# VH-VL binders against q0atu2: the designs that were tried, part 290

Target 1, 119 residues: q0atu2
Amino acid sequence: MLDKKARIRTSREYRNVFEKGKRLSGRFLIIYYVENALDNNRFGFITNKKIGMAVIRNRIKRQLRAIVREYQGQVKNKHDIVLVARAGIGKSSFEGMEKDYIAIMKKAGLFARNANKID
Short names: E, the ipSAE of ESMFold2; O, the ipSAE of OpenDDE; V2, 0.75 times the mean of E and O plus 0.25 times the DockQ between their complexes.

## First folded at step 14 (VH-VL)

Design yc24 (framework fv_dusigitumab; at its last look DockQ between E and O 0.63; V2 from the best seeds 0.80)
Fold by ESMFold2, look of step 14:
Structure yc24 (fold): chain C 119 residues (1-119), chain A 122 residues (1-122), chain B 111 residues (1-111)
Amino acid sequence: as target 1 above (119 residues)
Amino acid sequence: QVQLVQSGAEVKKPGASVKVSCKASGYTFTSYDINWVRQATGQGLEWMGWMNPDSGDTGYAQKFQGRVTMTRNTSISTAYMELSSLRSEDTAVYYCARDVGYDSGEFYFDYWGQGTTVTVSS
Amino acid sequence: QSVLTQPPSVSAAPGQKVTISCSGSSSNIGYNYVSWYQQLPGTAPKLLIYDNNKRPSGIPDRFSGSKSGTSATLGITGLQTGDEADYYCGTWDSDLSAGYVFGGGTKLTVL
């Protein structure tokens, strides 16, 4: 999983991303992202009740964390990034979520060959 | 059968704006981004930017930032590209193209419009 | 000039084979998949190869693609006069501003 240091944890941290960040939408995901003052990236995940019951929301959250972990070495450093699951995500596959994430991260300019980050 | 049909040729004076339309059919319009690419006579292809028809999100090539606006009307499955402050160097054929990024995580253009010739002439 | 480098022209006789090179960098060809587009005279570009080496439906297998490191190659065998066209490589560039880039194009003449 993601390291504690790589998590957005507080309401203030989430609010900063939503208020000051940029927003891009894919088919299943919306990302909000903003530069931070740290040497690393931080990730947050939001699923709401409209997506489904808690077991479904928790499964989606685990899948998104796995996707983020897989590609974290390719993410440009110094960003706080919140992934918001869209209502239709429950009908997607893991691979569909993964391709969506890759596409929106590339279009946001957040993926780079050299991110100065190692696993 | 996927098809992108563009508006007809335009002749404009320097300083004017042009708005090119691209009507999509044969697929769910909001499921794929539309990109715009131009080509001056005898020259290569130049990417201008992408537009997500579902959200209205855009990303423009830096060369066109501040002069280009990409929009859509989802009710008629139509994308638009507007280029302002036209100069003679903007004389080109303008293409719309569908990108498949959300299917593959990689970007390429599987279907193209027929092109719209824009001539900027004093 | 173009971010991706292609030879300006190539030529060969009918029935022969040609290759068209496309040279880029680690932020484009090295990181992302390459596509090739054919533009017949007076027409819009058409997707010829995607994902480095895959053909869309309707593209005959005498068209092939490959990628090695930061370079990609389009191969065309059994040349026909109908293959006279401009050929462009293209890919995403994942560097500073992120965006799509094309090669400068290669004019194929079948002599």
Scores: ipSAE 0.794, ipTM 0.910, lowest interface PAE 1.0, mean pLDDT 91
Fold by OpenDDE, look of step 14:
Structure yc24 (fold): chain C 119 residues (1-119), chain A 122 residues (1-122), chain B 111 residues (1-111)
Amino acid sequence: as target 1 above (119 residues)
Amino acid sequence: QVQLVQSGAEVKKPGASVKVSCKASGYTFTSYDINWVRQATGQGLEWMGWMNPDSGDTGYAQKFQGRVTMTRNTSISTAYMELSSLRSEDTAVYYCARDVGYDSGEFYFDYWGQGTTVTVSS
Amino acid sequence: QSVLTQPPSVSAAPGQKVTISCSGSSSNIGYNYVSWYQQLPGTAPKLLIYDNNKRPSGIPDRFSGSKSGTSATLGITGLQTGDEADYYCGTWDSDLSAGYVFGGGTKLTVL
């Protein structure tokens, strides 16, 4: 689980990201990202009804949180990032989601090399 | 069979614009980004930028910022690269290439167009 | 000139082995997987190696790739006359506004 301080939790926080942030689309994910004034990154997750039933949406959200947590150390600091799951994500494997996340984060310029990277 | 077929050779004068097309087939056009790479005569490959055919999102190399525009027409599975304010050093073969980044999390180009020669001369 | 550095040329006789180096930095090769492209004279580049050491379908096992630190190497064994071409390494770079970068290219001559 992401730390409480690493989560976007309020509607106001989400709105700020959507209004002021940049948007990039991957195959299964859309990310909105903006610099924050904190010392840490914050992540938000959106899984709407297009994804499927509540059970599916919750599964997807859990998987996305797991992915974000795994690659937390590679994300450039001081960003608020909202992940929006696209409709097709329900048909994707966990690995597929992971690769999509990595690709979109790299294109956004949000990933940076860390000592834990294994090629 | 994945194919990228580009438009024909172009001859332009300095200051003009050129728009090269790249028609994709054999796969879902909106599922893979299209990249553009150019190569001046006798020189190496130079990456210009990427375009997401689904969203229209783009990312350009700094060198071409403000001068290049990458677009697409999804109804005909065609990507476009427009380069403005042409100069002699823009004379090159321009390639479109499919990017498989979303599949792998790593970026490489598994299919290429045949190239379009653009000549800029007064 | 190029972000990734390759020797401008290499040469060997048929049947021999050649290696082509590609040196970069922590922000590109050090962090991302390397790909190699073969460009025969007068043709478009062709993907030769991806993910450091994987071969696309149709690429013979005479071609190999490796990566260590901030450098990558393309190996070609059993050199054939048809291997005469330009070879380019490429990878993503996180310090160049998130963009792809190529090596300067290496001209392989089969003697």
Scores: ipSAE 0.908, ipTM 0.954, lowest interface PAE 0.5, mean pLDDT 95
ESMFold2 (binder alone), look of step 14: mean pLDDT 92; pTM 0.950

Design yc3 (framework fv_dusigitumab; at its last look DockQ between E and O 0.62; V2 from the best seeds 0.78)
Fold by OpenDDE, look of step 14:
Structure yc3 (fold): chain C 119 residues (1-119), chain A 122 residues (1-122), chain B 111 residues (1-111)
Amino acid sequence: as target 1 above (119 residues)
Amino acid sequence: QVQLVQSGAEVKKPGASVKVSCKASGYTFTSYDINWVRQATGQGLEWMGWMNPDSGDTGYAQKFQGRVTMTRNTSISTAYMELSSLRSEDTAVYYCARDVGYDSGEFYFDYWGQGTTVTVSS
Amino acid sequence: QSVLTQPPSVSAAPGQKVTISCSGSSSNIGYNYVYWYQQLPGTAPKLLIYDNNKRPSGIPDRFSGSKSGTSATLGITGLQTGDEADYYCGTWDSSLSAGYVFGGGTKLTVL
């Protein structure tokens, strides 16, 4: 699991991202992102009831956390990023979610430059 | 089958605007971004930007920011690219292209429109 | 001019092999997959290679792609007259101004 330091945890923190951040939509995900004043990135996750039952929502959230954790080191520093799962995500494979995340993050310009392929 | 059909050739004067259309068929229009790429006569391909037909989100190349507007009409599966303050250097063939980034996590254009010639001359 | 660098032209006789290089940087080719497009005279570009070395349906195995470091290469064996076209490499650039970038294009002439 993501370190507590890497999590958006308070309602105020979420509101700040939604109000001041940029929004970008993918196929299965919507991301809200804004620069923060910290030395690390923080991630938040939103899974609404439209996705399905609690068991499904928890599964999706777990999968998204896994994806974010895997690519965390490649994300540009000093950002608060909230991932909102879209309704169709429940029908997506883990790989589909991962690819969507990568695509969105790339289009958002949130992946840092490096000499290594991320996937 | 997937098809992208663009509007016809345009002739504009400097300072005018041009709006090119791209009608998509054979797939779910809102599931794939549309990109615009232009090519001046005898020159290479130049990426202009992307547009998400579902959300309307856009990303423009820095060169065209403030001058290009990419939109869509989902009811007719049509994407639009409007370029304003036209210059002679904007004379080119403009292509729309489907982006399959969400399917692969990487960006490439698997289907292209036939192109629209835009001529800017006084 | 172009972010990705290609030789302006290459030529060979029918049946021969040609290679087209594409050089970039860590933020584009180094970090992302490379794609190749074929553009026959007077036509729209066509996807030729995706994900460095994969061929879409309908593309013969005479066409191949490879990537190493910040460079990519398109290979064409058994060159045919119908292969005469412009070839462009392309990829996503993960720099501060994220976007797609193309090479300058390579004109292939079949002698």
Scores: ipSAE 0.881, ipTM 0.943, lowest interface PAE 0.6, mean pLDDT 94
Fold by ESMFold2, look of step 14:
Structure yc3 (fold): chain C 119 residues (1-119), chain A 122 residues (1-122), chain B 111 residues (1-111)
Amino acid sequence: as target 1 above (119 residues)
Amino acid sequence: QVQLVQSGAEVKKPGASVKVSCKASGYTFTSYDINWVRQATGQGLEWMGWMNPDSGDTGYAQKFQGRVTMTRNTSISTAYMELSSLRSEDTAVYYCARDVGYDSGEFYFDYWGQGTTVTVSS
Amino acid sequence: QSVLTQPPSVSAAPGQKVTISCSGSSSNIGYNYVYWYQQLPGTAPKLLIYDNNKRPSGIPDRFSGSKSGTSATLGITGLQTGDEADYYCGTWDSSLSAGYVFGGGTKLTVL
């Protein structure tokens, strides 16, 4: 699935995105995003306890990772991007999450033709 | 029936501001973005920006950055567009339009308001 | 003057066929679906074609759309005097300053 180098791993890395990044909301997702100093993108995923029990939160994270993986080649490079699941995401279908992700990524200017900045 | 009903015509002096309203009915107001598009007499359509009624998030066309503010009042299902520091070239019909981007992942305007004429004259 | 290029005008007789072109780039038409809007004289625009080639309810099948590469085409057959309008293509532009873009519009005259 998602390559290890394309994951936000540490609390410090997550905090940087929340403190320095821009924020956009969709129906089911909020994204936070900021330029990084790397040659690649990194993705992080947050589900809070209000979404549901651990099995539900883990299912949502797996679905979101699959969506991100599917569209990873279309994401403008050199960004750290955190997807935060909104409380109502449990009512959405996989396709609903996917379309929400596409919409907010386009509004953020993060989906683009290949800009020759990706390797 | 989805309907977008806009406020009436406005006449303004240069340097003033204008605030156009757009009342939505027939759907869940917070589920769809409202976009604003203007059209000067005899000219084409010009996109001004989008506004998410749920979050209040906005994205403005670069030309209008710093002069436009898009807001809403969810309790009355109404979107607003305010344009400041008006000039004669801002004379146009201003439309609100519903955007279906969250349904499809693609942005287009399936319903439009009737338009609000704003005339800026000295 | 527009990001998307349309001919300024086209004309044809009732019953004939006309096409209206819309030319863009890889960041707009080449990446995103294309939409067409009809604006009858003195009225607001209305959605005519969505997702390149689909019609909303109430739009007759003599209106058609297509897309190839970075260009799109609106086709109108069986022209009627009621088709006299301005026609705009539109799409999302996924460049660095992402936003919605329209063509300059095409005035259709039915002679």
Scores: ipSAE 0.772, ipTM 0.900, lowest interface PAE 1.1, mean pLDDT 91
ESMFold2 (binder alone), look of step 14: mean pLDDT 92; pTM 0.947

Design yc4 (framework fv_dusigitumab; at its last look DockQ between E and O 0.54; V2 from the best seeds 0.73)
Fold by OpenDDE, look of step 14:
Structure yc4 (fold): chain C 119 residues (1-119), chain A 122 residues (1-122), chain B 111 residues (1-111)
Amino acid sequence: as target 1 above (119 residues)
Amino acid sequence: QVQLVQSGAEVKKPGASVKVSCKASGYTFTSYDINWVRQATGQGLEWMGWMNPDSGDTGYAQKFQGRVTMTRNTSISTAYMELSSLRSEDTAVYYCARDVGYDSGEFYFDYWGQGTTVTVSS
Amino acid sequence: QSVLTQPPSVSAAPGQKVTISCSGSSSNIGYNYVAWYQQLPGTAPKLLIYDNNKRPSGIPDRFSGSKSGTSATLGITGLQTGDEADYYCGTWDSSLSAGYVFGGGTKLTVL
């Protein structure tokens, strides 16, 4: 579970990201990202009904949170980032979602090398 | 069989624009980004940018910012690269290449077009 | 000139082994996987190695790749005349201006 401080929680916070942030699409994910005035990153997750039933949406959300947690230390600071799951994500493996996330984050220039990176 | 087939050679004058096409086949066009790479005569490869055929999102190398435009027509699985304000140093072979980043989280180009020669001369 | 540094040329006799180095920095090779491309004279580049050391189908095991720190190496054993080509390393650069970067290329001559 992401730290409470690392989560986008309010509708206002989400709206701010959508209105002021940049958008970038991957195969299974769309990210909206914008700089914040904090010392930490915040993440939001959106899974709509097009993905599937509530059980599926909750699974996807849980998996995305796990991915974000895993790579949290490699994300450049001071960003609000919203992950929007695309319709096809339900058919993707966890690894597929992970690779998509990594690719998008790299293209967005949001990943930065950390001391713990192992090839 | 994955194939990228590019448009024919172009001859342009300085200040003009050139638009090169890249038609993809043998795979789902919208599932892989298309990158453009050029190579001046006798020189090395130079990355220009990427384009997501699904969303139309792009990322350009800083060197070409403001001068390059990468687009696509999904109905015909074709990517386009337009370079404006051409100068003699833009004379090169231009390649489109498929990017497998979404599959691996790492970026490399597994299929390339045959290249398009663009000559800029007065 | 190029973000990644390669020797401009290498040469060896048929049957011998050659290595081509590719030197980068922490933001590119140090952080991302390296790919190698072979470009035969007058042709488009061809993927030779990806993910540091993996070969696409059709690439013989004479070709190998390795990575250590901020450097990568392409190895070619049992050199053949058909291996005469230009070789480029490439990888993603995760610096502020994210993008793909190539080495300057290495011309391999088979003596």
Scores: ipSAE 0.904, ipTM 0.952, lowest interface PAE 0.5, mean pLDDT 95
Fold by ESMFold2, look of step 14:
Parts: structure tokens; sequence; C-alpha cells
Structure yc4 (fold): chain C 119 residues (1-119), chain A 122 residues (1-122), chain B 111 residues (1-111)
């Protein structure tokens, strides 16, 4: 289950990420991310009408939430992260969205390192 | 068939800049990131950074922050790497390579350019 | 001084087997999948193994890869003189300064 404190909820919170955050594009996703002042991460999800009908957009949001929840424990703390579905995401599979998410999160440096094992 | 064809050898003086090109063919250029890797004579491979040709997004190795710029021109399927403030230690062969991270979630380079020799000497 | 540690050289006779080790840490080999690259003299590197143990099309099954903990191993059987090359392991490093890292390289000689 997604914890309510792990969700970006207000327009002000979303605006902060878009205006102050970094942007990084994958094949199907764009992430915007910025450090926050909390002890946890927060996630937001955006799909627009160009992706398709409402049932398709809602399915994509549900799939993205499931992906984020699966990898949430690997994300560096203290970040607000907004996932924006690109227009081509409807051509992807769940696995394709998942691989895209993994790749862009690694390239953004947002997956946590294991500092006690670093030489 | 996938090909990455790089520009020719360069000779530069310390303090100058160099710009290496990498022309892609045989695949959808905007679907895969281009990485740059260099190799000094008798040395190992050194990763410099990645560039997303669709968005123009980049991520640079810390060693090269502030000196490297990776760009592209999508209309001619060409990636570029520019290294400024050259030193003799930058003498190396520079490779472009295609990464498959968006297909895999894991990073490896399945196709490489032939390499571009850059010599920095007085 | 490389983030990933490989022996500088290995050798074996034609027809024999050799292994090349690659030692890293939890933030690279422990967390991410490993690739291996072959670099013949005067040429660009070529992908040999990806995702720890998979071969791209055209790579014969006498090349193999494995991973255990924070270490990876490339195996080459039925050695041929054409296998003389430098071999590099590589992977993503998910530490604070995230990026791709290579081993220092291993020169294989076939005696």
Amino acid sequence: as target 1 above (119 residues)
Amino acid sequence: QVQLVQSGAEVKKPGASVKVSCKASGYTFTSYDINWVRQATGQGLEWMGWMNPDSGDTGYAQKFQGRVTMTRNTSISTAYMELSSLRSEDTAVYYCARDVGYDSGEFYFDYWGQGTTVTVSS
Amino acid sequence: QSVLTQPPSVSAAPGQKVTISCSGSSSNIGYNYVAWYQQLPGTAPKLLIYDNNKRPSGIPDRFSGSKSGTSATLGITGLQTGDEADYYCGTWDSSLSAGYVFGGGTKLTVL
C-alpha cells in the first residue's frame, strides 16, 4: 500500500518540483526530482489526454504506482519525484515501463548506494 | 546493421578544445543513449558520461564535470562530445558507444564506434 | 586504483581454459548486472557478455560469465590464439557519484 505521506498532493508541491527540480527523460517516462526537507520520499504521477482515453490513462497511473512501490526501498531519501508519462507510453508493456523507470532512476543517481560495501 | 562512425584524428595544443562526432545508422537514433569512453595509450577504459539523443539530457562522470559537453543533432543522427581546457593527460582514443539501459534496466554497451585519437601536445 | 579489480594478466595454452576475475563492491557488482568486453589489439571494445551470463548473438558458448556476491568471472574454454586480447568487466555503480565503471583490464596471452 502507498502511504499518504509518500504522495505529492498539492499544486504547490507539484509546482516546486517542476520549477526547482532536475528533469530527466527515458523512453516512456520523464522524471522531475528535487530534494525535500522531509525524512522521506514523495511521488507524483501525471498523464495527459494525448496518451489516450481516461481508462487507459488510469491504467497507466496504476501501473506506474505499482512500479514505484516495488522499488521504493531503493530510492535515496529526501526527494520529491514526479513521473510524467510520455505520449508513447501506450505502446509499452508493464515490463517496458519498469525497465525504463529503473534506467532513468539509476541515471538520475536516485537509487541508493550501499556505503558500507564501498572500497 | 548498427554502425557508429566517428570523426577523424585530432591534434590539439594544451588549453584548446576538441569536438568528436559519432554518426549512428541502422537503428532509431533517439531510442538509445550514447555514452563516451576514452582510453589513454596502454591504459584501461574510462567512462565519461551518457547523453539521451531524444531529450538532450546528459550525465557526466565527476572527473569531467565542467570540461565535457555531450550534444547531438537528431536530423543527421550524430552525437558529439566536446572536451575543453585540454591537457596532455587527455591524449587518448575516444569512443562512442550505444547503451541499452532503456530495454534492460541494466547498462552495457552493445555497439561501439571505431575510436577517435586525440593527441594533446605543444 | 580501478573501482573494479581484475588481474593484470592471465595465460594458458591453446585448447585450455582460463578464468578472469572481477572484484567490486555492493554498490556496483553487488547491486547491478555485469558485462564483459573484449578488445583485440588496435580495435574498439566488443560486447562479449551482458546481464552477468548472457551472450549476444555471434558469441560462441565457450565464453561464459557468472556472478557471486560482489565478484564476477569470465570463463573462456577451448582457447585459440585469436582470443589474445584485453578483457574488461563493466557495470553501473549506484554509489553517491553514480556512473559506469570498468575494471582495469586483463591481458590474455595464449602460449
Scores: ipSAE 0.672, ipTM 0.890, lowest interface PAE 1.6, mean pLDDT 91
ESMFold2 (binder alone), look of step 14: mean pLDDT 93; pTM 0.950

Design yc5 (framework fv_dusigitumab; at its last look DockQ between E and O 0.08; V2 from the best seeds 0.00; counts 0 for: pae E 13.9 > 2, placed apart)
Fold by ESMFold2, look of step 14:
Parts: sequence; C-alpha cells; structure tokens
Structure yc5 (fold): chain C 119 residues (1-119), chain A 122 residues (1-122), chain B 111 residues (1-111)
Amino acid sequence: as target 1 above (119 residues)
Amino acid sequence: QVQLVQSGAEVKKPGASVKVSCKASGYTFTSYDINWVRQATGQGLEWMGWMNPDSGDTGYAQKFQGRVTMTRNTSISTAYMELSSLRSEDTAVYYCARDSGYDSGEFYFDYWGQGTTVTVSS
Amino acid sequence: QSVLTQPPSVSAAPGQKVTISCSGSSSNIGYNYVSWYQQLPGTAPKLLIYDNNKRPSGIPDRFSGSKSGTSATLGITGLQTGDEADYYCGTWDSSLSAGYVFGGGTKLTVL
C-alpha cells in the first residue's frame, strides 16, 4: 500500500497536476505529471464513471495502486503523478495494466533505475 | 522542416570507442525521444536504444547493454551515441531517428538522420 | 533470424499489387502498434505506415497497412519501378528483454 504522504489527496493538488503538468496517453492509462516541491513522489488515481459501477472502479483503483507500489522505488523523486483510467481498462488484465504503466512511465522519462529492464 | 544531421564517417581500430552526433532542427528537441539504429552492409536494421532528451534517461537493447551510452546536449539540440570496445562486427551505418509515438507501446520513427558509417578495421 | 518474420523477397510487374507479411507474437505485434519502413537503395529508411494502418503526409494511398492477431501486412497497389526497395516492419516487443524489433526485411523487385 502507498503511505498517506505518497498520495495526492486534495482537489487543489489534483488541479495543479492537470493544469501545470504534462500529459501522456497509453492503451489503458493516461498519466499527468509535474515536478513538486516535496522530497517525495505523490500518486493520484482517477476512474471515470463510464468505466462501470463504483465497485468496478474501486477494484481498478486498487489494482493501479498495487502496480504503482511495486515500481515506486524506480520512479524519479519529486513528482506528482495522476493516473487516469481509460474507458477500456475494465476489460484489461492486471498484467495488461502493468505493462501499460511501465511503457508510459518510460516514455515520460520518469523511471530513473533499471529503466532498460522495465517492460 | 524536421531534420536530423549526423556527424561524418569514422574509421576505428578494434578496442576503440566511437561517438556519433545527431543534431536536430525544425522541432522542439526535448519533446521527442531519439532512437539509434544500425545496419551492417547487406543486413537488416538493428535497434540499439532510445534516449529521452528532456530527462537524459535511456533504454538500451540487451545486446548493447554495457557498451553503449546515449546522451545529449539540449542547449545545441544534439544527441550522441557512444559505442565502446569496438569489434569488426560493429562495422555498420549508424542512424539516429526521432520517435513520434505518443501512446503506450507506440513507437514509430518518422524522421531519420542520413547515417554515419563506422568502419572497424585493423 | 529476426523476431518478426518477413518473406525475403517478393516481385510483381508494374501496375500490379503485392502484399508483404510480417509475423510476430503476442508480446510484439499482438500488443503493440506496427510500423513499416521503406529503404530505397543507398538511402536511410523512411516511415511508410505507422499505428498499423496510418500514412504520414506525402505517402500515397496505394500504400496500405493492416494487422490481424499477431500478423501485419503491407499492401502496395499500382506498382512502380521506383517502389523497388527493402521493406521492414517494426514494433515494440514487451517481453522481459523489452525493446524495438524489426523484421528481417523484404526485397521488392518490380519486373
């Protein structure tokens, strides 16, 4: 699980990332990211109502949090990163989401360690 | 107007290193990855790696891990590829290419440099 | 041998049609976008098709691309002698030793 300090929590924090950050789209995910003034990374997760019922959206958020936790030690520090689930993500596998996350984070230049080993 | 202009041909001895440059113009250099691809005479294309000019991050093909270094100087919009411990089988034309892929798993090289011939002989 | 399999050569007369196949796997063509590159003799490769079936500006519509399962196909209609070149498919391979892969290339001869 991500610690509370590593989570984007307020509307102001989310808005800052959307308004000031860069955007990249993947097959199942969109990321928005911006440098922050902290000593750590923070992650936010958004699932659209078009994905499905609340229970499905909450399951997807939990899966994305697990993926982020697995790779968090490889992410360049001092970034706020928001993951937005695309409409088709509910039909993807956990591995499909994971591969998409890795690819998009590599393209964004956000992986600092073992970057050429990430798929 | 996008253009990638590479440094001139190189002749090297086995064991030496070579550093090829690739100067970009006509676009925002830091917005697109630069990839390096080589081609030996009469052979196919071989991908070597990617480099993000904004961050300086890289990803190398496993075959070249430990021998290749890809860098840049953003102030002059120039990418570099250095290959060390050269062998005769490294004789090839080396290309830089711009990757315009946006989505996950989307890589396509829409602009290529003219190529740099590197000859490794004793 | 290449991760992506292409026929070594194809040929046809001017005005005819050809197709060039590219066979891969679920970790590359099956999951990721396919591009095609044309390499005229003595020149750098040139992007011909991206995102499976899209043409960059300046590529005539007699060039087409398609993808089904783990295979991709480049189609060329109205063949001209100037189409004589090597053609490569390419895509990202998402396996553990991830990287970009090219097919072995197909030499097109226009007779």
Scores: ipSAE 0.008, ipTM 0.566, lowest interface PAE 13.9, mean pLDDT 86
Fold by OpenDDE, look of step 14:
Structure yc5 (fold): chain C 119 residues (1-119), chain A 122 residues (1-122), chain B 111 residues (1-111)
Amino acid sequence: as target 1 above (119 residues)
Amino acid sequence: QVQLVQSGAEVKKPGASVKVSCKASGYTFTSYDINWVRQATGQGLEWMGWMNPDSGDTGYAQKFQGRVTMTRNTSISTAYMELSSLRSEDTAVYYCARDSGYDSGEFYFDYWGQGTTVTVSS
Amino acid sequence: QSVLTQPPSVSAAPGQKVTISCSGSSSNIGYNYVSWYQQLPGTAPKLLIYDNNKRPSGIPDRFSGSKSGTSATLGITGLQTGDEADYYCGTWDSSLSAGYVFGGGTKLTVL
């Protein structure tokens, strides 16, 4: 589980990211990201009903949190990042989701320059 | 069979704009990013940017920021690269290329267009 | 001038082995997988190696790739006259200005 301080929790915080942030779409994920005034990154996760039943949505959310946690140390600091799961994500493997996340984050330039790749 | 077919050669004057097309076939167009790479005569390859055909998202090399526009028409599986304010140094062969590094979270180009020669001269 | 550094040229006789080096930094080769492209004279580049050491279908096993640290190497064994071409390494650069980067290219001459 992500640290409480590393989570976007309020509707206001989410709205701020959507209104002021940049958007990038991957195959399974859409990310919204914006700089924050904190010393840490915060992550938000959105899984809507198009993905499937609550059990599936919760599974996807758990997997996304795991991915974000795994690569948290490689993300440039001072960002609010919201991950929105796309409809097709339910058919994706965990590895597929992970690679999509990595690709999007690289495109966004959000990975640290000197970060070591985790193989 | 995957194919990328580009538009024909262009001759432009300095200050003009050029728009090169790249028609994709043999695969789901919206599933792979299209990248643009150019090569001046006798020179190396230079990456210009990427375009996501599904979302229309783009990322440009800093060198071309403000001067390049990458778009697509999904109904005809065609990507476009427009370069404005042309200079003599923009004379090059321009390639579109499919990005297939998605499965590894990486980036590489597995299929290339045949190239479009753009000549900028007064 | 290129972000990735390659020797400008290499040469060898048919049947011999050649290696082409590609040197980068922690933000590109050090962090991302390397790809290699072959460009025959007057043609578009062709993917030769991806993900450091994987060959696309149709690429013979005479071609190999490896990566260590911030450097990558393309190996060609059993050199053939048809291998005479320009070779480029490429990878993503995860610096502040994220984007793909190529090496300067290496001209391989088969003697």
Scores: ipSAE 0.851, ipTM 0.936, lowest interface PAE 0.6, mean pLDDT 94
ESMFold2 (binder alone), look of step 14: mean pLDDT 93; pTM 0.957

